# Ledger of designs, part 289: VHH binders against q84jc2

Target 1, 232 residues: q84jc2
Amino acid sequence: MSKMRNLVEEKFLEFYESWVIQLELYLHQLLIAHNNNTMSETELRHLISKLTTHHKAYYTAKWAAIREDVLAFFGSVWLNPLENACSWLTGWKPSMVFRMVDRLRKSRVVLVEAQVKKLEELRVKTKFDEQKIEREMERYQVAMADRKMVELARLGCHVGGESVMVVEAAVRGLSMGLEKMVKAADCVRLKTLKGILDILTPPQCVEFLAAAATFQVQLRRWGNRRHYVTHS
Short names: E, the ipSAE of ESMFold2; O, the ipSAE of OpenDDE; V2, 0.75 times the mean of E and O plus 0.25 times the DockQ between their complexes.

## First folded at step 16 (VHH)

Design li24 (framework vhh_8fcz_2; at its last look DockQ between E and O 0.81; V2 from the best seeds 0.80)
Fold by OpenDDE, look of step 16:
Structure li24 (fold): chain B 232 residues (1-232), chain A 126 residues (1-126)
Amino acid sequence: as target 1 above (232 residues)
Amino acid sequence: QVQLVESGGGLVQPGGSLRLSCAASGFTFSDHAMSWVRQPPGKGLEWVSGISGSGTQTQYADSVEGRFTIIRDNDKKMVYLQMTSLKTEDTAVYYCARFPYSELWEYLTSGSFDYEGQGTQVTVSS
């Protein structure tokens, strides 16, 4: 059975499908740049800027959408099951990117000692930030068993004036809390990404971004193939 | 077996136009984004333009934006590059490129990409 989608879900689905397609085209650029030793730093930085702008566009759209319906992002109908399974608070887990860097280090990327130290510091900070958000989420989840949430749980059993108001208030409260946490998580993602790009050289940034884009595109394709899902 | 065959290159004067063609076979064409890349003399490969699998989305390098147009025909398994207002700096061997999904990591980690086409020479000269 197909899940009923609300307007927010449909709009963001269309956006995301388009956004991922664009990402794939950017990936082509990154891959070519990665293997072009004749590109200037200016050219590389320009390409990096294009990619960062693309990522910023995603979060701009996301944050606009979550203001309308943050709950849509906890189902994420625009993602396949594999993508959803790999999601942490409606997106990629920030600490995951350090594994990508490690993978690149085992291949072609040579980091100087100063970069390694900075990356380690950033990794530690990112982990702490993740944990802080997780603790808040846990607290939030434990606190769900209040009167308002019980009324929400009874939704569908009866429809009455006062009960509807209570349920509506519960939903608003839930949404506000979730939105706050999602934004916090996204901030950690953005900070982590910026941190990594600030530590890496332009050629390394291109390689990193290519790796990240490759992973995202492949994860989507793998998931679609595995679960017989067609997007776009 | 994947095959990409480029054609349409030639000698043209600055300000002139050329239309490149790429015939693709051996893979599900509509499922793959396609790009044009070029290799100027003495330089590395440069990305020129890309088009999504459905053909609904395109990207262009800044150097060719507004002058080049990439289109595709999925029924014919063709990708085209219409080049206008050609400049001397557009002189290069042009390749149609598919980035195989199964080889993306290999390309990223090994630094080598085996594109199947022989390319087509574009020379812009007075």
Scores: ipSAE 0.880, ipTM 0.961, lowest interface PAE 0.5, mean pLDDT 90
Fold by ESMFold2, look of step 16:
Parts: structure tokens; sequence; C-alpha cells
Structure li24 (fold): chain B 232 residues (1-232), chain A 126 residues (1-126)
């Protein structure tokens, strides 16, 4: 069972492995660029655009895949256990990125008062959107549990094609609801990322994107080393 | 300790070709993505190209795409940069660099890039 994966999982595993490797190469670009004060604003904006395009490609592929099997994204086979443990509704928690901004302010990045104000406004908005998503997911999880119980009861009480059709409708309803919630969470992620990049200057955006990619790469590397070494 | 030794630079005419080599030692070569970076006269380091540890995925700066090819040989622990259609703007000291998995946060906060080699000079002029 554990050796076999469905078609959606296999396709996305191949995509994700390639996507993360490309992110590492982009991170190398960012690391070189963050220490080059002779790059033009146009060159920096182009690099930033490559990173945002790379992230959009991830969500494009993800949203296509969740239409086929949203459950594959809860406890994903392409993520190590540490990455999965850090997931909030199938991805990074939007408010976490503000910790990265805070770290950069303590080391390399000096923000003007107007930027600080706008970042605080965005942080509050992001937290508010997160809390709305969490509350809606809680209500939906209760509804899904009740539907699952109805599904199990009907499986025991019904026979034939009509019973199968009712079970299939219940499962489809659960999947569609989960897909909606995952997309809502992803929209908060994208809004938050765009908001930060709009507030920061191009050199500051390079620093932020480098820090964000560094965290993701280190999380994957550390989790993979412990996992595969221990079980190999 | 980590060592990267670049070679293959020289003087070439515009439109010419050159192949740079980088010999790597002191780390598990196939576990690390590698890049070529360059420093043009009077400018900071510019990223040129990168290649994944397995060699299956590559990226190129827009200014060199279609003209340069990055290649690696994991058995020989070598990375190469095949340069064609060279322009005067390609004049620079070229360095190879490994992806710094172990020191990522230090590199990010320090503003310095360690463990690049001594570089190899490429001069494109008539």
Amino acid sequence: as target 1 above (232 residues)
Amino acid sequence: QVQLVESGGGLVQPGGSLRLSCAASGFTFSDHAMSWVRQPPGKGLEWVSGISGSGTQTQYADSVEGRFTIIRDNDKKMVYLQMTSLKTEDTAVYYCARFPYSELWEYLTSGSFDYEGQGTQVTVSS
C-alpha cells in the first residue's frame, strides 16, 4: 500500500522534486545578487519576477492537482515528515514570513518608517485572514466528520447502485469543500507575499526572497537527512 | 577543506569560444548544486549559470542563455562552462561556487560568499 501511489501523487511528486531543485538554483542567484551593489533596479526586478513566476507555477500545478485529489495534499508523499509537520492547510503559514522580515531588520535591512507602518498593517491583515480561514476550517471539519458518519451509516444500511451513488456524492462534497479551503489559504499566502514585495525596495525584496527560500531549503535538507539516514 | 580550482580562461576574440573547468574537492560533489559566477571589471559578482547536483536541471542568466552551457561530471568531480559567441561584456574573472547548504544562514547574514576559488580570467577583445 505504502509502495503504491495514485496517479496524482506520482505526477506531483515528480513536479515538486523538480520545482524545489529549481528553487535552489534561484536561491543561488539570490545569494549572489544580495551582495552585488552594482546591479541595476531593472536587473533586480527581473530576478524578483523570476522568483514570483516560479511560485505562481507551483500554485498553478497545485490547483490543477487538487481538482483531481485534494487529499493528496494532506500528509503529502513528496514532503518529508518535518515539512509536513510545519504545514498549515497544505503549505506554509502566511504570518510566518513576518518573522523573516523581522530577522532581516536585525541584520542587514533598514526600513523607512513608511515601510514599517505598511508592514504592520499587512501583518494585522494577514493574521485576520488566517483566523478567518482557521474558523471556517473548524466548522467545515465538524461538518465533514458528520458527513463521514452519515456516509458510513448509509453504507451499512443501503445496497446497490443508489447506495454507491450516495457515498460517492458525500466523498465528492468533502473533496470540493477541502479544495475550496486550500485555495482560500493559498490566496492568503499569495496576497501576503505580493504585499511584502510591494512594500520592500528591489534590493530588500532580494534579501527577503533569499531568506524565505533558505528556510524552505533548510527545512527540506534537515528533514531529509534525519529521515533517510535513520531509515536507509 | 573545500577547494574549487578554476581553469581554462584566456584571451579570445569577440565571437570566439572558450571552455572553463572547475575541479572540486573536500565535499560530496554530487550532493551540491554548482554555479558559475563572474566579476566584470569594476562591478560586483554576477551569477552566470547553475546546475543541480544530479546535473539534470540548469539555469542561465538572460545575458548568456543560448550562448553558454553548464555541464558537470560527477565521476571526475568537475563542472564546466562552455562559452560560445563571446562578447566584450563577458570579460570577467570567472569563479565556480557550490551551493552552501551548511552555511546558508551565515552567507545570508554576513553578506560574504566563502569557498569560491581563485577564479580564472576571461578577456574578450580584438
Scores: ipSAE 0.724, ipTM 0.903, lowest interface PAE 1.1, mean pLDDT 82
ESMFold2 (binder alone), look of step 16: mean pLDDT 83; pTM 0.867
OpenDDE, second read of step 21: ipSAE 0.875; ipTM 0.958

Design li25 (framework vhh_8fcz_2; at its last look DockQ between E and O 0.78; V2 from the best seeds 0.80)
Fold by OpenDDE, second read of step 21:
Structure li25 (fold): chain B 232 residues (1-232), chain A 126 residues (1-126)
Amino acid sequence: as target 1 above (232 residues)
Amino acid sequence: QVQLVESGGGLVQPGGSLRLSCAASGFTFSDHAMSWVRQPPGKGLEWVSGISGSGGQTQYADSVEGRFTIIRDNDKKMVYLQMTSLKTEDTAVYYCARFPYSELWKYLDSGKFDYEGQGTQVTVSS
């Protein structure tokens, strides 16, 4: 069955393609900034601000889209299978970014003790928040098999008239719950990212953002090659 | 073999214009975003401008915004930088860069930009 993309999927696909392309260009900036020790703190902060604004734009678009059709994000046709496989509740897993920080520490980044402590505290908090969301999601997923859903299944999805209304109502209810979960997850992502950037120095932030962007770009490219996916 | 060959540099007076060219070969040109970077005398490498693979999106450093224009011709495998209203601070060796995807981590780890071209000298002086 040819996956018919709905309007939300198509729009977000276009947005995301554009967004990723811009991210790649920002990555070029970040890489050069990272390799340039002569940039002022003001310049670095400005670059960081550009990137943070770019990321905020993504979530703004995402949240607008999920209000229309949150289910689109559980298929995520704009992502390749590899990207999807690495997704946690329609995005990157918040705790993953700490792995990136650790990688940087092993390379050239020197963190002071105070930074290390703060990062650890943030990591613990992030993990706690992730687990809380996961528990809620589990409860929600189990609840999908409730009496109402069973009744809906008995009615069949191909029945017209009143049955269609019942199905639509059920789907709306489901979608509302999912939207709540996705938003909660995104909040944790944003809080975690902000937390990291607040702890790191501007040069460290640039390196971190460069690493994150590199990972995202590479993951997409590798996935596309592996599965022969062309979105544009 | 990947080759990037920059040209079009020269001596120009403040307020003048130059057009830089970069000829690319040895890779799928349209699949790569391209950037111009520059190295002023005695200073570190500075990002100047970037253009997406299709050419549909561009970015500029604040210092050159409104004065420089990056364009590309994927059929000819060329990227250009039109520079106008040149300033003395624009004096630098200019390089085109593709930032090979397979080597992105290398740039992060080494802290060194690997120049694939020889660059072209731009000197803005009265």
Scores: ipSAE 0.893, ipTM 0.970, lowest interface PAE 0.5, mean pLDDT 91
Fold by ESMFold2, look of step 16:
Structure li25 (fold): chain B 232 residues (1-232), chain A 126 residues (1-126)
Amino acid sequence: as target 1 above (232 residues)
Amino acid sequence: QVQLVESGGGLVQPGGSLRLSCAASGFTFSDHAMSWVRQPPGKGLEWVSGISGSGGQTQYADSVEGRFTIIRDNDKKMVYLQMTSLKTEDTAVYYCARFPYSELWKYLDSGKFDYEGQGTQVTVSS
């Protein structure tokens, strides 16, 4: 079991490092597109599609990995401490992306009344779905009271042969429940992202995607610089 | 203090080849993703290609994929764009650009992309 967990973490670490590097390259492309008033709607939609596909690829890889070890995603080795501190059920809270929408309304983007109405409806829906997931998480909090035992079973340390088998069965049972909740949260993240992109015009989508990626890149850069500097 | 110097442009016939160079200084080169961008006559900036800090990952605009290759040499602090099968639509001023880690919000808020170099002219004609 402990070998499998190390292999899952190693495989996803490699995937994630590559995935964020690709996100940075897409972000550079978005920043250039943001400056170009001569791009056609078709060109903008193609770029938006590339970003959407990139995000879907993340979840495809994640869902394969959580089937093998969902606990790896709670305190992930591929995230710095600041990124881990911002996690809500293994990712950004679904409604967080509306801060990027709010940023667009504040600075550069004129949204028509119909868009504002649809975005507010989507925000309410997203908050409702979040609350549903939080209620489900509360049910599992008692089962996770033995997180220390679950983590030790994951590492395979200091439990007897009989205890290892019993703990492993309990960990698998809890892991299946957590996997379902993580996938539900990820589905809300994807539905919210798609909903926003469906409401916004292509130029507005480029600005939104650039803002969201910028926040993620800055969070990673800030967390890495603080960690590195404080230990040097 | 940051400086990017583009070179290698010129006049070529359709189907020809050129290799653009970008010499970088004033920052930790290997920590930054780099891109080539171009400005065709009468149009805004177009992103052409990008390469990760390590050089291990690249992306290309659809219009140049299969014809252009981005390469970096971290020891020499150079980025190159190997262009082949050039077309008249590739005519533009080409700039190299570093990924603006410390200025991301500034670029996003301003809606302006600041060149750090003068660029190099590529003209594909006849």
Scores: ipSAE 0.753, ipTM 0.915, lowest interface PAE 1.0, mean pLDDT 82
ESMFold2 (binder alone), look of step 16: mean pLDDT 83; pTM 0.857
OpenDDE, look of step 16: ipSAE 0.887; ipTM 0.966
ESMFold2, look of step 18: ipSAE 0.740; ipTM 0.913
ESMFold2 (binder alone), look of step 18: mean pLDDT 84; pTM 0.860
OpenDDE, look of step 18: ipSAE 0.886; ipTM 0.966

Design li26 (framework vhh_8fcz_2; at its last look DockQ between E and O 0.75; V2 from the best seeds 0.80)
Fold by OpenDDE, look of step 16:
Structure li26 (fold): chain B 232 residues (1-232), chain A 126 residues (1-126)
Amino acid sequence: as target 1 above (232 residues)
Amino acid sequence: QVQLVESGGGLVQPGGSLRLSCAASGFTFSDNAMSWVRQPPGKGLEWVSGISGSGGQTTYADSVEGRFTIIRDNDKKMVYLQMTSLKTEDTAVYYCARFPYSELWEYLDSGKFDYEGQGTQVTVSS
């Protein structure tokens, strides 16, 4: 039997499907731009801005959705199992994008020493921030076995009336903590992306964004094929 | 074998209109987003427009926004580009393009985009 989706899941699924489709179209642009040495810096910056705006739109939608039901994102039904397996606190792991940066370093694109140094510093900082969030998550997970969770488990067996209200209150309390952690993680993601884009030249940014989008699109396609996932 | 065949190009005056067509075969058409790209004389390949597999989403380069319209017919496996208010700077060889998922990294690594079609020449001149 298929899992019933709640309203938040359904809405975000629709959003995400559309968002990914748009990402693919941007990827086409990025790939062509990457191979076009005649594009001006202004044009490249404009394309980068479009992509940045697209990503911002995702987080805007996500943050609106997690206010309603953050738990939906811990079982993201809009993702296939492969995508889910690669998820860290409801999204991509910030330190992962440095693999794309590493690819740049090995490609025909030449990074100057100053860039390499700054990227490495950013990598270290990103990892530190990830670890900090992970520790907080661990503490939270361990704390789940507190009085509130025990009460939730106890009352979960009863339906209706005051019991439902108490259960809902407990769930809200738990969700609030999770929401904070998810937002913290997203902040690290956004800071990391911004940091990378600030270090790279426009052509390098285009290549980086193309690589990132390629990875995301392929991960989705491969995962869908493997698991016969259809969201539409 | 994948085939893309462009047609509909020609000579037009500024302000004129043309409709380009692309016939696609050899792959699951509806599962692939399609793009139009063009190569102006002496310039590199530039992206013009894109359309999702279902046709529900479209996007355009700023230079053609409001003047060009991309549409597709999945039953006929066709992609079209309606061009209006043509300008001299629109002169180029136009190609329809797909980006096979299995080759995306190859495109990034090689720095080359291989068009599968011969393209169609659009010349805008007074």
Scores: ipSAE 0.855, ipTM 0.949, lowest interface PAE 0.5, mean pLDDT 90
Fold by ESMFold2, look of step 16:
Structure li26 (fold): chain B 232 residues (1-232), chain A 126 residues (1-126)
Amino acid sequence: as target 1 above (232 residues)
Amino acid sequence: QVQLVESGGGLVQPGGSLRLSCAASGFTFSDNAMSWVRQPPGKGLEWVSGISGSGGQTTYADSVEGRFTIIRDNDKKMVYLQMTSLKTEDTAVYYCARFPYSELWEYLDSGKFDYEGQGTQVTVSS
């Protein structure tokens, strides 16, 4: 059974397509910068800033879309608590970005032991923040299931507009809670990205951003339209 | 086999204009974003401009923005670089480039960009 797409989802898909196409052009720039050992630190920092700005623009657009209709980003399966046990809000866990960081340990760009220590501290903090959000999400979904069970029981005792108003209020409450949790998850993703870029040198940042962009561009090629979240 | 053939370079005075051409063959041209890359004397490769497969999006290096225009013609399998207000700093060998999706990790791991064409020399001097 196919699912209908709403206008908010369609508009965001148009944005995302344009955003990934632009990311691909930045990827070309990153790959050439990675090749060129004569680029100045200033030139590298300008490129890093462009990528950081591009990633922030993604979240700005996503948050605007979620503000309008967060449920457009979830399938109907969000109504089934058993099926949501390991789902992350509209994307991959923030800590998955460390797979790209792990590539740097094997590359020609040497990580100093102090950097390795700071990256491990950040990984632990990111994982801790993920676990807090996951527990809050699970508590919220259980609470919503309990309220739906009570409302279903009430349908046998109530006929008319009050039941519709209670359901509409519950849906509005669910939407507000989901919006908060998605933004909290995105905040962890952005803080983790900034933390990584602060620890790495400019050449290391270029290699990391190129790896992340490569993964994102290939995900678009694989048709990942149902997940509008990147690892950065 | 993939081929990229650059042409249109030459000697130009500062402030002058040139139009570079790149003829592509051996791959599905419209599926590929294309870039212009240059190598100034004694320096490494420098990314100049890029254009999406459809031609709907373009991006430019800060040093050439406002002076250069990248254009593609998917029917003719051509990429162009219209250069105006040329400066001595624009002196370089210019190459057109693509990064096929299946080869992206190889490019990243090697740090090596393989020229598919001979390039075209642009010299800006009085």
Scores: ipSAE 0.768, ipTM 0.927, lowest interface PAE 0.8, mean pLDDT 80
ESMFold2 (binder alone), look of step 16: mean pLDDT 81; pTM 0.827
OpenDDE, second read of step 21: ipSAE 0.848; ipTM 0.945

Design li27 (framework vhh_8fcz_2; at its last look DockQ between E and O 0.69; V2 from the best seeds 0.00; counts 0 for: pae E 2.1 > 2)
Fold by ESMFold2, look of step 16:
Structure li27 (fold): chain B 232 residues (1-232), chain A 126 residues (1-126)
Amino acid sequence: as target 1 above (232 residues)
Amino acid sequence: QVQLVESGGGLVQPGGSLRLSCAASGFTFSDNAMSWVRQPPGKGLEWVSGISGSGGQTTYADSVEGRFTIIRDNDKKMVYLQMTSLKTEDTAVYYCARFPYSELWKYLTTGKFDYEGQGTQVTVSS
């Protein structure tokens, strides 16, 4: 139910609530844009730029926050339980974004063979990078367990002084390792998104961004409906 | 059940002012971001402005920024569009929109926007 919130969690909760509200307003723009074939390429690129800037602002704020407390991003208080259950290393799984690309191909989007080839190459690269991060995370967790955590468990029932120092060192080491892994995962997310937007035409980018924002807004709205919430 | 009723349109001269109203019913008004969209004669829909459920965040199309102000009153379940420095290019039917969340995938796949109101005509001419 309730999770005790620290200062980092309180600050990021306020940021995230504002950020997702702004995303919803951009979604309204995207929905109208994909219904309107009279928008110029310049207008479409401007809207795409607004969305990419908005996503960059999210990661800028996130990276500042994980510097202070990366553990806050595992089981985040600003996400509902459904959103948290869908998280992979504090965010969406990079390879899963290609489901939205596949949906576009079954919808209104016509992809040229060159685009299909480049998207498949990107999908393979993304999955490879994803697997490397998963392997490194597993190795890090094992290394932590076979040294500090075993020592901590054995000392926890005896001496306070040295046990406290060992606990503090273990927590600090875990936090630094997790921060590194979260940033690596975020870099894969950003490279994948940039790669997709570089391959797609501006109208296709608008439809992709609309699909991505729709999924995120619906996931939040559906998950929130399962909890008691007051707005005023 | 869900209803949006736009009003306040009319004929004005260039440089004039007008305030549009949208009365909402049949849904939890404060939960929903709201937008104004418009359809100029012989053209497709244009997004004009949006406002968050609380009213704390607003956005505007480049073409209207500085001239139009979107406002909401959650107690009265109203959205307004205060328009100033009107231009002939602002001539359109104006609609209030909430983009029903259950219909978002339909919008994406079909490209069809289902109006929930009849709109209000704004005509800017000499």
Scores: ipSAE 0.570, ipTM 0.846, lowest interface PAE 2.1, mean pLDDT 81
Fold by OpenDDE, look of step 16:
Structure li27 (fold): chain B 232 residues (1-232), chain A 126 residues (1-126)
Amino acid sequence: as target 1 above (232 residues)
Amino acid sequence: QVQLVESGGGLVQPGGSLRLSCAASGFTFSDNAMSWVRQPPGKGLEWVSGISGSGGQTTYADSVEGRFTIIRDNDKKMVYLQMTSLKTEDTAVYYCARFPYSELWKYLTTGKFDYEGQGTQVTVSS
């Protein structure tokens, strides 16, 4: 039996499918730009801006959705199991992108010493921020056994009347905390991405964005193939 | 076997219009995003426009935005590029290409783009 989706899940699934399709179109452009070096600096910057705007659109939609139901993102039905397995607090782990940069350094991308230093500083900061969020998440998870959650556990088996109201209140309290953590994680993602793009040259940015998008698209494709997932 | 056949190119004056066509075969057409790319004389390959499998989404290079329109007919397995307000800098061999799902890493690592068609020549000259 298929899991019933709520309205937030359905809407975001539609959004995400569309968003990924657009990402693929951008990726094709990125690949051509990266491989042939035919674009001017101005054109490259504009392309980077388009991608940045595209990513911002995702978070805008996400934040609107999590305001309604943050729990939907902890069981993201729009993602396949492989994508979900690779998720950290409802998204990509910020420190992961430095591995991509490292890979690029070993291939075609030549970074100057100043760039390397800045990237390392950013890496350290990113890791620190990740750990801070993880500690907060742990604290939150441990604190879940508070009065409200105990009440939820007690009343969860007796759905009706006043009990339903109490349960809903408890869930709202839980959701509020989760929403804050998810937003904090997203802020780290956005700051990390911005930091990397500020350090890299336009051609390097294009290469990085192409690599990131490729990874995302392939992860989705591999996961879908493995688990026979259809989202449309 | 994947086959892409471009047509519709020619000689036009600046400000003129052309419509390029691409006939596709050998794969599930509707499941693949398609793009137009071009190679100007003495230059490398550049991306021009892309369209999603369903045709519901399109994107364009800045240099052609507002002048070119990409459309597709999934029943006929055709992709089109309507070009208007043509400029001398639009002179190139134009190719249609499917999104390289299976070769993304290859393209990323080798710096090579393999297109299947012979292309169609577009020349914009006064």
Scores: ipSAE 0.782, ipTM 0.918, lowest interface PAE 0.6, mean pLDDT 89
ESMFold2 (binder alone), look of step 16: mean pLDDT 81; pTM 0.832

Design li28 (framework vhh_8fcz_2; at its last look DockQ between E and O 0.01; V2 from the best seeds 0.00; counts 0 for: pae O 2.3 > 2, placed apart)
Fold by OpenDDE, look of step 16:
Structure li28 (fold): chain B 232 residues (1-232), chain A 126 residues (1-126)
Amino acid sequence: as target 1 above (232 residues)
Amino acid sequence: QVQLVESGGGLVQPGGSLRLSCAASGFTFSDNAMSWVRQPPGKGLEWVSGISGSGGQTTYADSVEGRFTIIRDNDKKMVYLQMTSLKTEDTAVYYCARMPYSELWEYLTSGKFDYEGQGTQVTVSS
């Protein structure tokens, strides 16, 4: 049976499909810039700016959508199962990007000591922030089994009338908490990304962004091939 | 087989100068960043300086910035460290490494630096 999608899911699916297409275009530009090494610093900065703007657009759209239905993102229909499996609180895990940085460190790119130190500091900070959010999530998940929710659970399949309203209210309350946590996670993502880009030189940024985009695009491709996911 | 051979160390007075050399073989030299590291007596290894494969980029530890200069000759497969204004705290065994600081730091911090070279002794003393 085909999963029914709500309006939020449909709209965001459409958005995301377009967004990914644009990401692929930018990836192409990043790869060209990286391989040819013919672009000026100004041009590189412009390209970086376009990418950062593109990512900001995603979160703008996401945050608008989660206001309407945060639960849509805890089963994102616009992602394949592989992408979903790799998701941390509805997105990429912030600490993951340091693997991309590590790749840079092992490449022909030479990071100066100051950059390495700053990156490590950022890594530690990012990890700390992740853990903080995870603790909050754990607390939240435990709290979900409160007296009210337990009582509602006892209603089982016989929920109707006034009970339905009570359940909806309870779910709304839960959703608000989830939204808060998702936003917090996204903030860590954005801060981490910004932090990395602030530390790296323009050429290094291009390489980093190319690596990140490549990973994202390939993950999607691998997942789609495996599960034959079709999108509208 | 990768081989690195350091030379040029010696005894100098404070304020003096030395030039260290590192002869490299067994890998594509120009494709690899090179670093100098040192081990002071009774202390762990510390990174000193690095240079990109092409030689176009150089970096230094704060402790040696402005006093040391790293240079490479890709035709000769050599890396050099020109040391000036030497201080007593510069006393150490100096090693050449086939990687930049960005790769070395984890080894240096963990104390698991895998180096097969003999190093060259630099002693700064009055």
Scores: ipSAE 0.111, ipTM 0.614, lowest interface PAE 2.3, mean pLDDT 88
Fold by ESMFold2, look of step 16:
Structure li28 (fold): chain B 232 residues (1-232), chain A 126 residues (1-126)
Amino acid sequence: as target 1 above (232 residues)
Amino acid sequence: QVQLVESGGGLVQPGGSLRLSCAASGFTFSDNAMSWVRQPPGKGLEWVSGISGSGGQTTYADSVEGRFTIIRDNDKKMVYLQMTSLKTEDTAVYYCARMPYSELWEYLTSGKFDYEGQGTQVTVSS
């Protein structure tokens, strides 16, 4: 497990650095598009599609990496301490995105009543899904504490093959449960993002995506005092 | 003080080539993503191309992909735009812009975009 964790961390660090750099380039494009009226609706939809595809690519890569080592995503080496401190189950808390929508409503985004109603319905659905995941997370946190005690017992005494097999099964069960929970959380994140973009008009989508990318870029730059993982 | 000085514009026939240059000073150049933007006559700004701080990643607007190449030289603090297969539609004032990391929220909320240079005119005409 420990060797696989290091390999997964190295691969995903390389991917993530490339991914966030590309997000920065898209952010500059989004800012220009947001502040000007030089793009047709077709051009705006293509830009929005590029951003949507970019976000989907993140989750595709993440889910492949989680299959190999879900624990690498708890306290990730590719995130700085501020980014890690803001994580809820390996990512942003889905309902927090509506703070960004609320802020944009008070700034520049003008929403019609039908959009406001649909966004509120989506917020309620997102909160419901989020709470469902939180209840499952509590169950696994309790089981994790129990499994840790069994694993520590194997280290504190000489154990036979039966004891090792029981510990290995417990660790595998915990990892499988965490993987499912992380994927469930990511699905809520993706569904919420896509739901928001479906409700907003193309210019509103550009402003929302610019705000989201700005938050992510600034969080990383503000908090960045990266340490490379050192094994000794 | 941040300074960006664009040069290399001129008059060129359709199908021709030009290379634009941008000399940068007053900020940590290698830490900043850079872009080329342009302003066609009577229109607002259009984003043309971007390049990461290291130069390892580039992106292009659909209208210029395959025809333009963005390049940077961090030792000389220069960014370039190599333009080929130029079209009448490429006629514009071209500006070099840095990613406004310290002012992202201001640009997003104010709707105002400030560029630091005077730009360089590219005119494509038969």
Scores: ipSAE 0.745, ipTM 0.908, lowest interface PAE 1.0, mean pLDDT 81
ESMFold2 (binder alone), look of step 16: mean pLDDT 81; pTM 0.822

